# Designs tried in a protein design chat: VH-VL binders against Arf guanine nucleotide exchange factor SYT1 (SYT1). Part 9

Target 1, 216 residues: Arf guanine nucleotide exchange factor SYT1 (SYT1), of Saccharomyces cerevisiae (q06836r405to620)
Amino acid sequence: SRRSSSIVNALSSFVNLRSSSLSSSRQQHLQQQQQLQQKLDVSLEDLPPVPAPEFSDSCKDFLIKLAPYGKFIGIILTEKDDEFKKNCLNYLLTNCFEFKNDPLDIALRKLLMFLELPKETQQIDRLIMAFSFAYYKAQKSYSKKKGIECPWSNADQVYFIAFSLLMLHTDYFNPNNKSKMTKHDFVDLVHNDKYSGGNEIPMAVLTYFYENVTAK

## First folded at step 16 (VH-VL)

Design q2 (from o6 with heavy chain G55K)
Fold by ESMFold2 at other seeds, look of step 18:
Structure q2 (fold): chain C 216 residues (1-216), chain A 125 residues (1-125), chain B 112 residues (1-112)
Amino acid sequence: as target 1 above (216 residues)
Amino acid sequence: EVQLVQSGAEVKKPGASVKVSCKASGYTFKGYWIHWVRQAPGQGLEWIGGINPSKGSTKYRQKFQGRVTMTADTSTSTVYMELSSLRSEDTAVYYCARETRPTFGGVSPYGMDVWGQGTLVTVSS
Amino acid sequence: DVQVTQSPSSLSASVGDRVTITCRSSQSLLYYYGYTYLSWYLHKPGKAPQLLIYEVSNRFSGVPDRFSGSGSGTDFTLTISSLQPEDFATYYCMQSRQLPYTFGQGTKVEIK
């Protein structure tokens, strides 16, 4: 729970960086609005229309405009296949999340504590591909700094394992699903993959992931 | 042994519907998008649509929107494609094909690795 | 939608010949992680299509070394270095960068 406000705090930093365009009182109201949004059962449709990016906007500039949307920022940035919004999402995940010390399952939990998972499969895909890139870069950079070998071969491997964990969670906890994914099914899904290096993941790691995901 | 096995050939009249099945075996069915591709006589391959079996989410080529419905039965590891308001131009061999690598969105750089044997649908009379 | 075109539409060749087929996309097929979303298929009458090459240049399992793929961005090539009797078929490129998936119109490789 301690990190439930991470996105709000990060986006408040963006508002502060534009202090010449906003007063401290407006920044304070914006932050309060974001916190209320996270506490309440609020739909994206209940919020004001999402602003369009302006030609001169940096990723940072646009993310500041999105600050009032809180947990919905992931849905907004993945709404369609848009290069600028993809870059903004990468900026957000790289600069506002800390993944370097986290096992992948923990990093996914952090992501989803702060960003609402889209319901549309192509938006989920764009979010998780962006997350996996940011996570891999953080892990690679941290491993280099510590003089150790990065445990991940590439970002695509991270994506495939992240996909597998999220699919397992959704499948296992779906009350309408009468045929739950077993540990055997999960292991087979991952180990049969030789394209993204799923077959390279040790059995002990997969068992650990399965137990952690299905435990709640 | 990874396999996709389709239902048998069908003969239909214009205006009717056809429902083709595609039964998967030898892999974790829920993880992989299934696509449908057809080939009419003298024509190339044409993507019709695809389905995420675990969520039931579908995407259809605009040409078929409103006439095609894809469903999945995870208990039998079977995908169905139903095409309605058939015309003679719908005469084709219909294939189901598996996305090579599991994804949420149904696209990957790895193509479609496993194909069903094909189902001939003939629309005449 | 992404358009994909092939050339030639057909060609005649003999066993042992080198064959080159080109594929052009209406937009770049580069996407996440530096991958290019282009694959090649072999299709014979009465049989299902077979995946030949994925991600531009990677041979699918069991595909002989005589098949190679190359290219980047929007321009791609399938090469068969020395045709064998089993290689007479129709070849398709396909983009998988986005749905709808789109195939080239096909290149029929026939016996001279």
Scores: ipSAE 0.829, ipTM 0.915, lowest interface PAE 0.9, mean pLDDT 88
Fold by ESMFold2 at other seeds, fold request of step 21:
Structure q2 (fold): chain C 216 residues (1-216), chain A 125 residues (1-125), chain B 112 residues (1-112)
Amino acid sequence: as target 1 above (216 residues)
Amino acid sequence: EVQLVQSGAEVKKPGASVKVSCKASGYTFKGYWIHWVRQAPGQGLEWIGGINPSKGSTKYRQKFQGRVTMTADTSTSTVYMELSSLRSEDTAVYYCARETRPTFGGVSPYGMDVWGQGTLVTVSS
Amino acid sequence: DVQVTQSPSSLSASVGDRVTITCRSSQSLLYYYGYTYLSWYLHKPGKAPQLLIYEVSNRFSGVPDRFSGSGSGTDFTLTISSLQPEDFATYYCMQSRQLPYTFGQGTKVEIK
């Protein structure tokens, strides 16, 4: 558990955006992140008890009830393997985030700027799996609208690359790590995967990701 | 090419502890959960727990909680499973196995593709 | 915990026979992205278990065409279309939808 807390803190540092790549919308997201950082001492348990869903609640109805919880919404919706909350999380990520023009690394930074990562690895999985589905759907829909080929094979491929990027970042910047992952290790991790289509990712793309993730 | 190699057989007395090693080679070690599965004589396969080697995050079957500890040494690409307060019912072959696809939470639809050769642990008075 | 049960617990068969093993879970194994988190293994004494089938019906690399898997939700089947001498072993299904992972009790396939 203590080690899970360390990975969450390391992943939070991944959110920092390069100032040279920020847009007006992204600047607003950065400002919201700064407000959340000023509340770093507030834990979820310091807030009022999370309301339970009512039978008549739509996903939107319940999300409105969760709005006061801010950055903790992701933790709340992934606390358990719960079908309604999974649907609410999908609704949030599909309808309240804009991913269609974002490279995956930027979309991940956007996600983590607004939502705190859970500490427990199974909750992290639920959040990133849900994100990857929403991201893939947005990319697929946008590509279809524009009459171009979607660059992603499926949501599982997106998940695997998102995992690889976040794992690389936490590994590379962990001061206690004596065996840091090299570019060769990262490429091997991704290209060895024929199950999620990691082997389909061009070397140039992996080089771009490695350099972006390990820079600052 | 990809392989998991386990430490040799152990004979232990009741109440002792055993520590089994599982050395990985031929792949990027840190990305893959390692699970431990055992088979007692005349019994089926039983999952014990798993570990995320990069962070040391673990999950154990409730039955083993408090008696099992899993650790990883990324510098040697080795995971360890230590089982304490041994009983005769812990006599089994212990396997380490790799999750087929890297994940944060240690579950995937792809099963466990690489298994160690097994380590016989015998608990007898 | 998700319970997984197999049927039969053992069977006797001859080389060339068609063998069918069933696996039932206490809960749906359908999860993210439309995948079903069910896999099959074979195990011979003195050897490590071997992955045969993942995600219900996909043969793992090097697994002969005579092995096939099917099913959905909670009900799954492993079929060996024409049993070979090397196929006498114990077979397990396993759910990987959540931890703890759980195996069926095993089906021992023996020579008549």
Scores: ipSAE 0.827, ipTM 0.916, lowest interface PAE 0.9, mean pLDDT 87
Fold by ESMFold2, last read:
Structure q2 (fold): chain C 216 residues (1-216), chain A 125 residues (1-125), chain B 112 residues (1-112)
Amino acid sequence: as target 1 above (216 residues)
Amino acid sequence: EVQLVQSGAEVKKPGASVKVSCKASGYTFKGYWIHWVRQAPGQGLEWIGGINPSKGSTKYRQKFQGRVTMTADTSTSTVYMELSSLRSEDTAVYYCARETRPTFGGVSPYGMDVWGQGTLVTVSS
Amino acid sequence: DVQVTQSPSSLSASVGDRVTITCRSSQSLLYYYGYTYLSWYLHKPGKAPQLLIYEVSNRFSGVPDRFSGSGSGTDFTLTISSLQPEDFATYYCMQSRQLPYTFGQGTKVEIK
C-alpha cells in the first residue's frame, strides 16, 4: 500500500503544472481521487472507461487525463501499436522519472514501483522498449555532462539487459518453476547475444546482477 | 551446438490429430520464442504460430485458431505443436524455429536463426 | 496483417550470373530504435530454411559475401552477385515487425 502513493505523487506534477489559477479546486479533487485509488488496490476493469485522445491533445494534456488511472498508465499506453500513445509514454518516462545516475536494475525497480507491468507479452515489450530508450538517453546525457564515455552502446543493448533481468527475476521466484535459471544459464543467455551487444557485458557485472536479483 | 530436433514423420487420417515435438539444446531455452512454420507441397512457407516458453504465452495465425495448441515443457526444453481436425490440406513439412534474439513479445529485427530439421505430416484418406 | 510480396516467382540463371529478387511490404517495417524488421531465407528441398540476411542488409554468420540485401521503407532487394552451383534454391523474404510473421511467396532460382 505504501508503494502506491508514490505513483500518485509523480503524476500530480502534471496536474499542478497547468494553469492553476482557475482550475485549482478541480486539480485538488483529482489528486484526492488518485490517492484513494492507489490505497484501494483496484483493478483497471473497475475504473471508468479510458478517455480517447482528443485531436488537440499534446502528450502532456493526455497524460493529465490519464492521471486517475495511476499504476495502469503503462498498460493503457501500450495496449496497441499506437504512435501518439508511444510518444506519450516517451514523454512520461523522460519527464517524470530520473534515471541518469542509476544502475539498470535500480532504474527498472523504479519503473515498476510506479507502473504495473502489463500481462500481455507484446505490451511488456512496448513498455520495456520505451523504458530502455529513455534510460539510454538519460545515461548518455549524464555521461556527456561528466565528460566520460557512456557505458551503454545503444538502447537495444539496454533493452536486452532489462529483458534478461526481468526474465531472471520472474523465473527464479516463480513458485511453479521446477528448473530455476542458474547463474550459468543467465550468463550464457546474455553472453551468447552478438546482436544487441550482450556479449560485451563483463562477467563481474552479470554476477552482480544475478546475485542482487536472486537475493530478494 | 545450438539445435532444434523434431519428432519423426507422421501419417494420419482426416479428422485425427498430430502432435509434433521440438527439443532444444545448447542454449538457455526459456529466453527464446519458438515459432512453427510449415510448407505444403508446391507451396511457400507459412507461419502457424509461436510460443514464449517462459510465460507459456502463445500467438496463432487466425486460420489455425481453434485447431492448434502449442505448449512448452521447460524441464525437458521441449515445445509441442498439436494440430487437430486434420484435412488433406494439412499435409506439409512442419518446422520449429527459434527467434534469434530473446524478447518478451516474440518479434525482433534479427529473424529466426535456428531451425529444426522438419517433420513430414501426411494426411491421407 | 502485413502483406509481403516477392518478384519474380521464378527465374532461370547460369553460374556466374547476377540475380536480383525484390520484396515489397504493405506497410513500413520500421520499428523501435530505427531498425527495419526484414529478413531473407534460403530453402532447398529436403533441408530446413536458412537465415541469410537480417535487418535488411546484415549477412548472417557464414553467409558468403556474394549475398547482399538493400532497401528501405517498403521496398527491399536481395542480390547474388555471382551465382554459384549451391545457390540454386528458393528464396523468401519475411517481415518480423509484427505477429503473424509473413513470408513472401518465394522466388525459385533454377539452372538455365
Scores: ipSAE 0.833, ipTM 0.916, lowest interface PAE 0.8, mean pLDDT 88
Fold by ESMFold2, look of step 18:
Structure q2 (fold): chain C 216 residues (1-216), chain A 125 residues (1-125), chain B 112 residues (1-112)
Amino acid sequence: as target 1 above (216 residues)
Amino acid sequence: EVQLVQSGAEVKKPGASVKVSCKASGYTFKGYWIHWVRQAPGQGLEWIGGINPSKGSTKYRQKFQGRVTMTADTSTSTVYMELSSLRSEDTAVYYCARETRPTFGGVSPYGMDVWGQGTLVTVSS
Amino acid sequence: DVQVTQSPSSLSASVGDRVTITCRSSQSLLYYYGYTYLSWYLHKPGKAPQLLIYEVSNRFSGVPDRFSGSGSGTDFTLTISSLQPEDFATYYCMQSRQLPYTFGQGTKVEIK
């Protein structure tokens, strides 16, 4: 969106902190470039070639180099099964997004408001697995500090529910799909899983998710 | 209960094609990748490829690239594997198998929990 | 591609014997969330393969507790603590860390 967001604010601050010796005018140019990319109908291939990481780059160093790529950062960090880029993605999701108070469907909306979902299924998987880890850590840490039980058993459970929500959204809002997933279908998908603990999610929570996802 | 039921045995000549079906029942079809695995006589198990039924996205082992096509029909909960330009070494039992847990990318730590009964394909000149 | 190698390729054993089968991967099978993407299958002539063990050491539903899996990273074992008549079969390990999935070449367990 044109409105300021958590990731846009975090990226701007992240760039400033990493480049603390940079001039104010350069900081303003970086922010302006990021805003223009978000407004324009630009594909990743229309942008300058993505820089390669240098041997000495930290995750933070490399993310600063990626800041001009805006919404495409998720696609770039998941293009290959690469350990350094996986660590950079985890760093981004842990330090530039705030998930502690969010229901999972809202957290997913936040993620996708600022990062373009990859088209290739293995890239989607890497993005959502990384998101689910970061989300679970935030929820667990927050629950512990508040003295309450974390509602999630582990990151793999979060991943499976995130998968289910995205599949529901894609299925329900595809105009070419005449046989849309019902609430019964969604509940069956989730409750039939005993490996990632989908069967442990209360009906009320699944009803909440179904109604919120299919409403908008 | 969860079930994968495959089409019957086939006898083909070299150079022909074969299309094997795998009908799923008892679960939400679109959520699970379906993999194809074969075993030639005297040989071990060999993964051929897999398909995401909801997107139709496929991944094939390199040696089959260009000869294998996998499709899904969500209205009948059926996956198809077509192997063309058949050779004698393609004689094998072909199995479909379900990824145990739904995923976007078709991999999980939980293996493949449900297997079809197998389809014998014999390539005989 | 990740390669997976089993040993031995075959063995002869008697009912009641302890059997161990090893599986070695060309790369680590550790992936997201600390899971290791290694499973074991049993395959009898005329039958479909059957999942025995997933995620290194977890027995699949209905699998007797004489079957156990262990290992980490690249080195894994399947142990049958006391071989039963129904256990004479070919056993496969499989990596699911990435596509293409790859199986070990198999270990045929035969009656002595």
Scores: ipSAE 0.823, ipTM 0.912, lowest interface PAE 0.9, mean pLDDT 88

Design q2 (from o6 with heavy chain G55K)
Fold by ESMFold2 at other seeds, look of step 19:
Structure q2 (fold): chain C 216 residues (1-216), chain A 125 residues (1-125), chain B 112 residues (1-112)
Amino acid sequence: as target 1 above (216 residues)
Amino acid sequence: EVQLVQSGAEVKKPGASVKVSCKASGYTFKGYWIHWVRQAPGQGLEWIGGINPSKGSTKYRQKFQGRVTMTADTSTSTVYMELSSLRSEDTAVYYCARETRPTFGGVSPYGMDVWGQGTLVTVSS
Amino acid sequence: DVQVTQSPSSLSASVGDRVTITCRSSQSLLYYYGYTYLSWYLHKPGKAPQLLIYEVSNRFSGVPDRFSGSGSGTDFTLTISSLQPEDFATYYCMQSRQLPYTFGQGTKVEIK
């Protein structure tokens, strides 16, 4: 719940808001409503209809309108293949999350602590593709600032490893799955990829990821 | 070697159903979407739908909604496509094909790299 | 849905000829990370389709260098620089930018 409250506060703080809509009392009210939503396990369908973007909305303007939806913001921004919502999602991920010092598995955990993963596979794809772009940009900017080489070749490589980590997690912890993915299976999945540079990820890094993902 | 091996040819009457299998080998089955594509006589290639074997999630071309069902059995690394209420227009060669790179959403810029040998389905009264 | 159209529908050519096939999409195929979601396939009678080119211009493994792809946005071209006897087939472009995947109508390349 505190993480949900943190997201709402982070959105509010980015705009340096002075409007009556974002007064301290309203921020506290929104935080309490967000915490209750988490505890009551409400679905997006139980909430008021999501507002449509207005023609003149910036990404920030629209994200402010979405703040009451809390963990569902990721689902809303990926509902359809929409360029404006894609830009809003990128804005959210670059301004409300910090990834520069995080290993990819930790960054994914941070993402999913605050945003509910969509159920529909194309929406999952849009969310993780956007995350991977934001993560890569943060890593590249940090590496440039420090005068070191970025450990990632491109955002598509980040996407493929993020996919592989989430695949491993869902497979390993699925109670209906009788044949769990082994470390060998995971390494093969990653190393067979010649297109996104999965084959270039060192064995030690994959072992680290496998052990960390399957530990929980 | 990465392979997709399909079940044999079928002859069906109008109104019947057909279930075509596609057995995968030589790679990590759960990671890759499997698509189904058909070619009717004298026609081009037509995408029918696809399945994410790890989740069982499916997407179908609108014209097949309600008539097609795709399933996956991860224990045998096999995908199935069942098409019901067959019509003469459904006479075609049916192919399964693998998405080249694993994805959640079943789309990528890398195309479909491995194809099954095709299954002829003939609908004749 | 994204429409993809090819031209010509068929052509007649001799061994050694340069062959050009065009593909046009009803909307841009550019998507995440600057990739363009277009691929080309070769299809011979009685055989499964074969991937030739992915992401506009990248040859798939084992594809001879006489095959090249080019284009951007909505307009794409497959070129065979010097046609060989084994190249007589039907060629398809396909968009994978979104589901449903859609193919061009095909271009049959026949011996003159």
Scores: ipSAE 0.812, ipTM 0.906, lowest interface PAE 1.0, mean pLDDT 87
Fold by ESMFold2, fold request of step 21:
Structure q2 (fold): chain C 216 residues (1-216), chain A 125 residues (1-125), chain B 112 residues (1-112)
Amino acid sequence: as target 1 above (216 residues)
Amino acid sequence: EVQLVQSGAEVKKPGASVKVSCKASGYTFKGYWIHWVRQAPGQGLEWIGGINPSKGSTKYRQKFQGRVTMTADTSTSTVYMELSSLRSEDTAVYYCARETRPTFGGVSPYGMDVWGQGTLVTVSS
Amino acid sequence: DVQVTQSPSSLSASVGDRVTITCRSSQSLLYYYGYTYLSWYLHKPGKAPQLLIYEVSNRFSGVPDRFSGSGSGTDFTLTISSLQPEDFATYYCMQSRQLPYTFGQGTKVEIK
């Protein structure tokens, strides 16, 4: 029953993804903002040197200092393995993003509309691990308040599915890639994970994700 | 069945290079970092470096920086480690190993679950 | 780099003995989601290393329940509750909290 309930909740959430109440005008606005930033071709090196945290800075104090850096805040907070900056990133994701009503792929799109994905793989990991924690906490709290079972087992499961979605997208749309990841490869990757619970994700949900990610 | 199969033993002279292959099968190759670990005679295990096959990103232990190159061929599901300017101290068994859980950055709390059989590289004058 | 040290470097024990091996890291291995990035490996002569324990205390698939791991922060222990003849090997702990991965120097367990 418990496993069946989790599967049903996941299917219900994903089946309603296209008809979910995410505002189309807000999504269009976010995409327009990203397009403008890309047209201006701003790089982090074009901006003033990043300020260092003061000894007494709260996470909020430091984030205010970083506000002028816009989409680069994620890159700045993940440049090194730094506990204060990790806490600042968690503060940002918890207090400045709303994830509770979003399927994971929509939440991930929201994240990347506002924050540039780092190029360096350890920085990507730090960003997506932080995102996955904030997303899981929001989803768990929302599910508890609605009296339903949370569709996610833990933040590590969220991380693994977020990783899988981003890897699939990058792999499928990389122009230098002659051998694209097939649906079978994607399902196999996710379903063979017994350590963070990828094997618990229904096939129908993974098929839907594959089709949605590769359609874009 | 998930497997990593390595190329055969090599005998090299000092100053030469060696290229060891590691062919993966039974799983989605692109999702998993592959690490290289060696054991010299009478010594413990030593991590050399690792590669993300989907991006081609690599990380190397500092002592090997400039002498090691890792590459991946996704069409054959094979990674390669090339070690140049060989010294007698490089005599070791070289293993490839898969990160247990896929990650972007190549670290996880789950260790390395699948190992190749090892490749003996002997460097002698 | 994170330094990892094991104790003892070698030991001799009889079949049926309880064996403990300790591992100490130079810094905490705690990271995201409350996980601790410490694993244990077994290495027998002529064979590839084998994962025994991941995330401090979780047995890898097929590992007998006589193997257990414990610890937190910087101090960790591998225990073999009843040593068997097939358990003679060298055992390694490894930190995976950051690259470069680092192993302990190894503990050779000899059956007497």
Scores: ipSAE 0.829, ipTM 0.914, lowest interface PAE 0.8, mean pLDDT 87
Fold by ESMFold2, look of step 20:
Structure q2 (fold): chain C 216 residues (1-216), chain A 125 residues (1-125), chain B 112 residues (1-112)
Amino acid sequence: as target 1 above (216 residues)
Amino acid sequence: EVQLVQSGAEVKKPGASVKVSCKASGYTFKGYWIHWVRQAPGQGLEWIGGINPSKGSTKYRQKFQGRVTMTADTSTSTVYMELSSLRSEDTAVYYCARETRPTFGGVSPYGMDVWGQGTLVTVSS
Amino acid sequence: DVQVTQSPSSLSASVGDRVTITCRSSQSLLYYYGYTYLSWYLHKPGKAPQLLIYEVSNRFSGVPDRFSGSGSGTDFTLTISSLQPEDFATYYCMQSRQLPYTFGQGTKVEIK
């Protein structure tokens, strides 16, 4: 039921972006994109060329142009080290996702329910760095509203734990991997980090994360 | 203790290939990018490329593209760098080095904290 | 590619002298979360390079207090406040903002 609620909220956000300022040629493009995505075996390479931003586009204007690309928006916005697209990604994650009440592992699942994780490692990095910033800001703001101390030291700590969770998941569920990452390997990865505050994460939290990520 | 231990010195003829190993110990190998850096006689440090051991993804400096191959064997916690079509200009000490903090993309503000002892590769006719 | 340029290429100094080495990047090294992706290394003959300073000004574990880093954006400085005989080495700055990683050409510090 919680998954159902998150889907409704995320869909509503994307629909609102798509329905404002939409031109007739954009409506035709939207219909074409939806048809292509509904076909079996649709990938980003099978879709029409991604539109370039116009000089006067705000982040919101450009995101509306990207709405037909659905789950591929994250891949598109991280394809290159591009400041405007980085700002658009930050806008999307801040305004179209709700993270304030979520533990990190749940927030990350929400992100990946609606955005496909890129395959290229530097694109993954740009996506998760942007997510971690947006998540940290939401958590900081929520904690201040409640009058409590934010449980996160900074966005870099969030990034490192998000990295660790995704790496564990990918490693554990890779069918070609004969030597799966153990709990001790995961704990070592996190607890040996003195730079992003991994060493500050309690063992109970790490155990929860490992067991939750590796559960079937 | 965290260590990177490299294979021994190599003497090669022009046109040959060399494969240098770098065995990691004392930490969770899969999480950390390993970079390769060389120093030719009288020259400074030059980055060659790097590898993400978890995914096997690589990135190479353009001048080495097509001549360098980096691989990782997670069962032995070892990375390898193979450089082909060797020339006298490839004579150098080759180092492996670990990215200080685990990342997806192989960059961080924390530098490279652990270095192998270096492997001298000499290319002579 | 990001160019990184050091000056001077070499210098001679006496024990106790204050030494400064500068590093200039062809583009800003500021990236995510307000971090600047610059580090400094010490390299002695027959030894592997050693990390001295990361993220502009943070001393790596075990690095003596006489080493400090400063700067922002594109301009950076390594300072040795009181040069010691063991500080004879070549020093490198490195940008890690993007791949390929690039080093300055090095600064050889010679004790008189």
Scores: ipSAE 0.844, ipTM 0.923, lowest interface PAE 0.9, mean pLDDT 87
Fold by ESMFold2, look of step 16:
Structure q2 (fold): chain C 216 residues (1-216), chain A 125 residues (1-125), chain B 112 residues (1-112)
Amino acid sequence: as target 1 above (216 residues)
Amino acid sequence: EVQLVQSGAEVKKPGASVKVSCKASGYTFKGYWIHWVRQAPGQGLEWIGGINPSKGSTKYRQKFQGRVTMTADTSTSTVYMELSSLRSEDTAVYYCARETRPTFGGVSPYGMDVWGQGTLVTVSS
Amino acid sequence: DVQVTQSPSSLSASVGDRVTITCRSSQSLLYYYGYTYLSWYLHKPGKAPQLLIYEVSNRFSGVPDRFSGSGSGTDFTLTISSLQPEDFATYYCMQSRQLPYTFGQGTKVEIK
């Protein structure tokens, strides 16, 4: 397991990052505060004004300042096309989530269990592009450690499949949708892409994803 | 075959509105942003705005904000661009174009691969 | 907004000539995953624009080998290695790094 500290424990209350035994009681307290915040169903506008980064802040320093904002951290870090906040988002996704050996659909569910998906499409894009990079790096690192070939060609391929999964989910569970996306429609969307390597994804994998996304 | 087919030429007076249609076929319509680009006589290409058909989200170039409205009808796989308060400077050929690869936010390194045939809009008194 | 500037605005050339068009952006077009968000288009009057090159150097489907793109960051070129009669047109670069998308002002390639 990873080494832990007070800083890691503050961040881990949001994402269930398992700390070493030294920080267990602090992790439980932070998890309880996160759960209470989610139960209160507050909006970002109900919370205190988001602090600006100080000139000398590292990504870690700023993320600690954002810990009280809970599920809204993703929205905050993607509000604008901002290089420092992009780096902070990458730090969060790399250090506070465990994506190693997860199928992409499970990893995406983990992300969205702890971070609220932005409503604005450019913010969604920045979040999912950052997620896809972190996921790809975790998968590549894990594959290298096990001496096997990474199943993903690059982060852009991961992004396109993540996009396709979210589009399928939104389509399938939209109460206004009279005609749900079929498995055939989903496979066609993915296999017609020759730019991000969607056409390279095996049918069995796409069938797995379709069935898992449209279940319950 | 993947196609974008636009409505026919329009002649309008200053102050009027125009609504141009762009019907898509041969692909998963909801997945792809549709952009609108125009070319006035003697001028270069100018991006007007774009729409994400799955969410109906739009982005407009600032100079058109308040005068342009883009909508999508997923049941007919058609996008529309309406430009109001027309001026002589709005005389142009208007194109719809598809983002090459699906994205949430409409930015990609792959450009715009499929274009409509263009719609001439003439604004004269 | 990102500004994109082409050079030259026009040129005259003969069939068989090598033609080079440059494109410069006001900021780097490098973005996620190491991709550079620059594409090139060909446009003839009365016809729709045609995508030629995406992501700096990749030829779009059906584009002849005589078209090539290169560059990085803020400076890009389109090269036509041996100009053909059908290549007389106006060429545009476009940045897609952010919305609004912006085109260069165009380079008209005319027969000498």
Scores: ipSAE 0.824, ipTM 0.912, lowest interface PAE 0.9, mean pLDDT 88

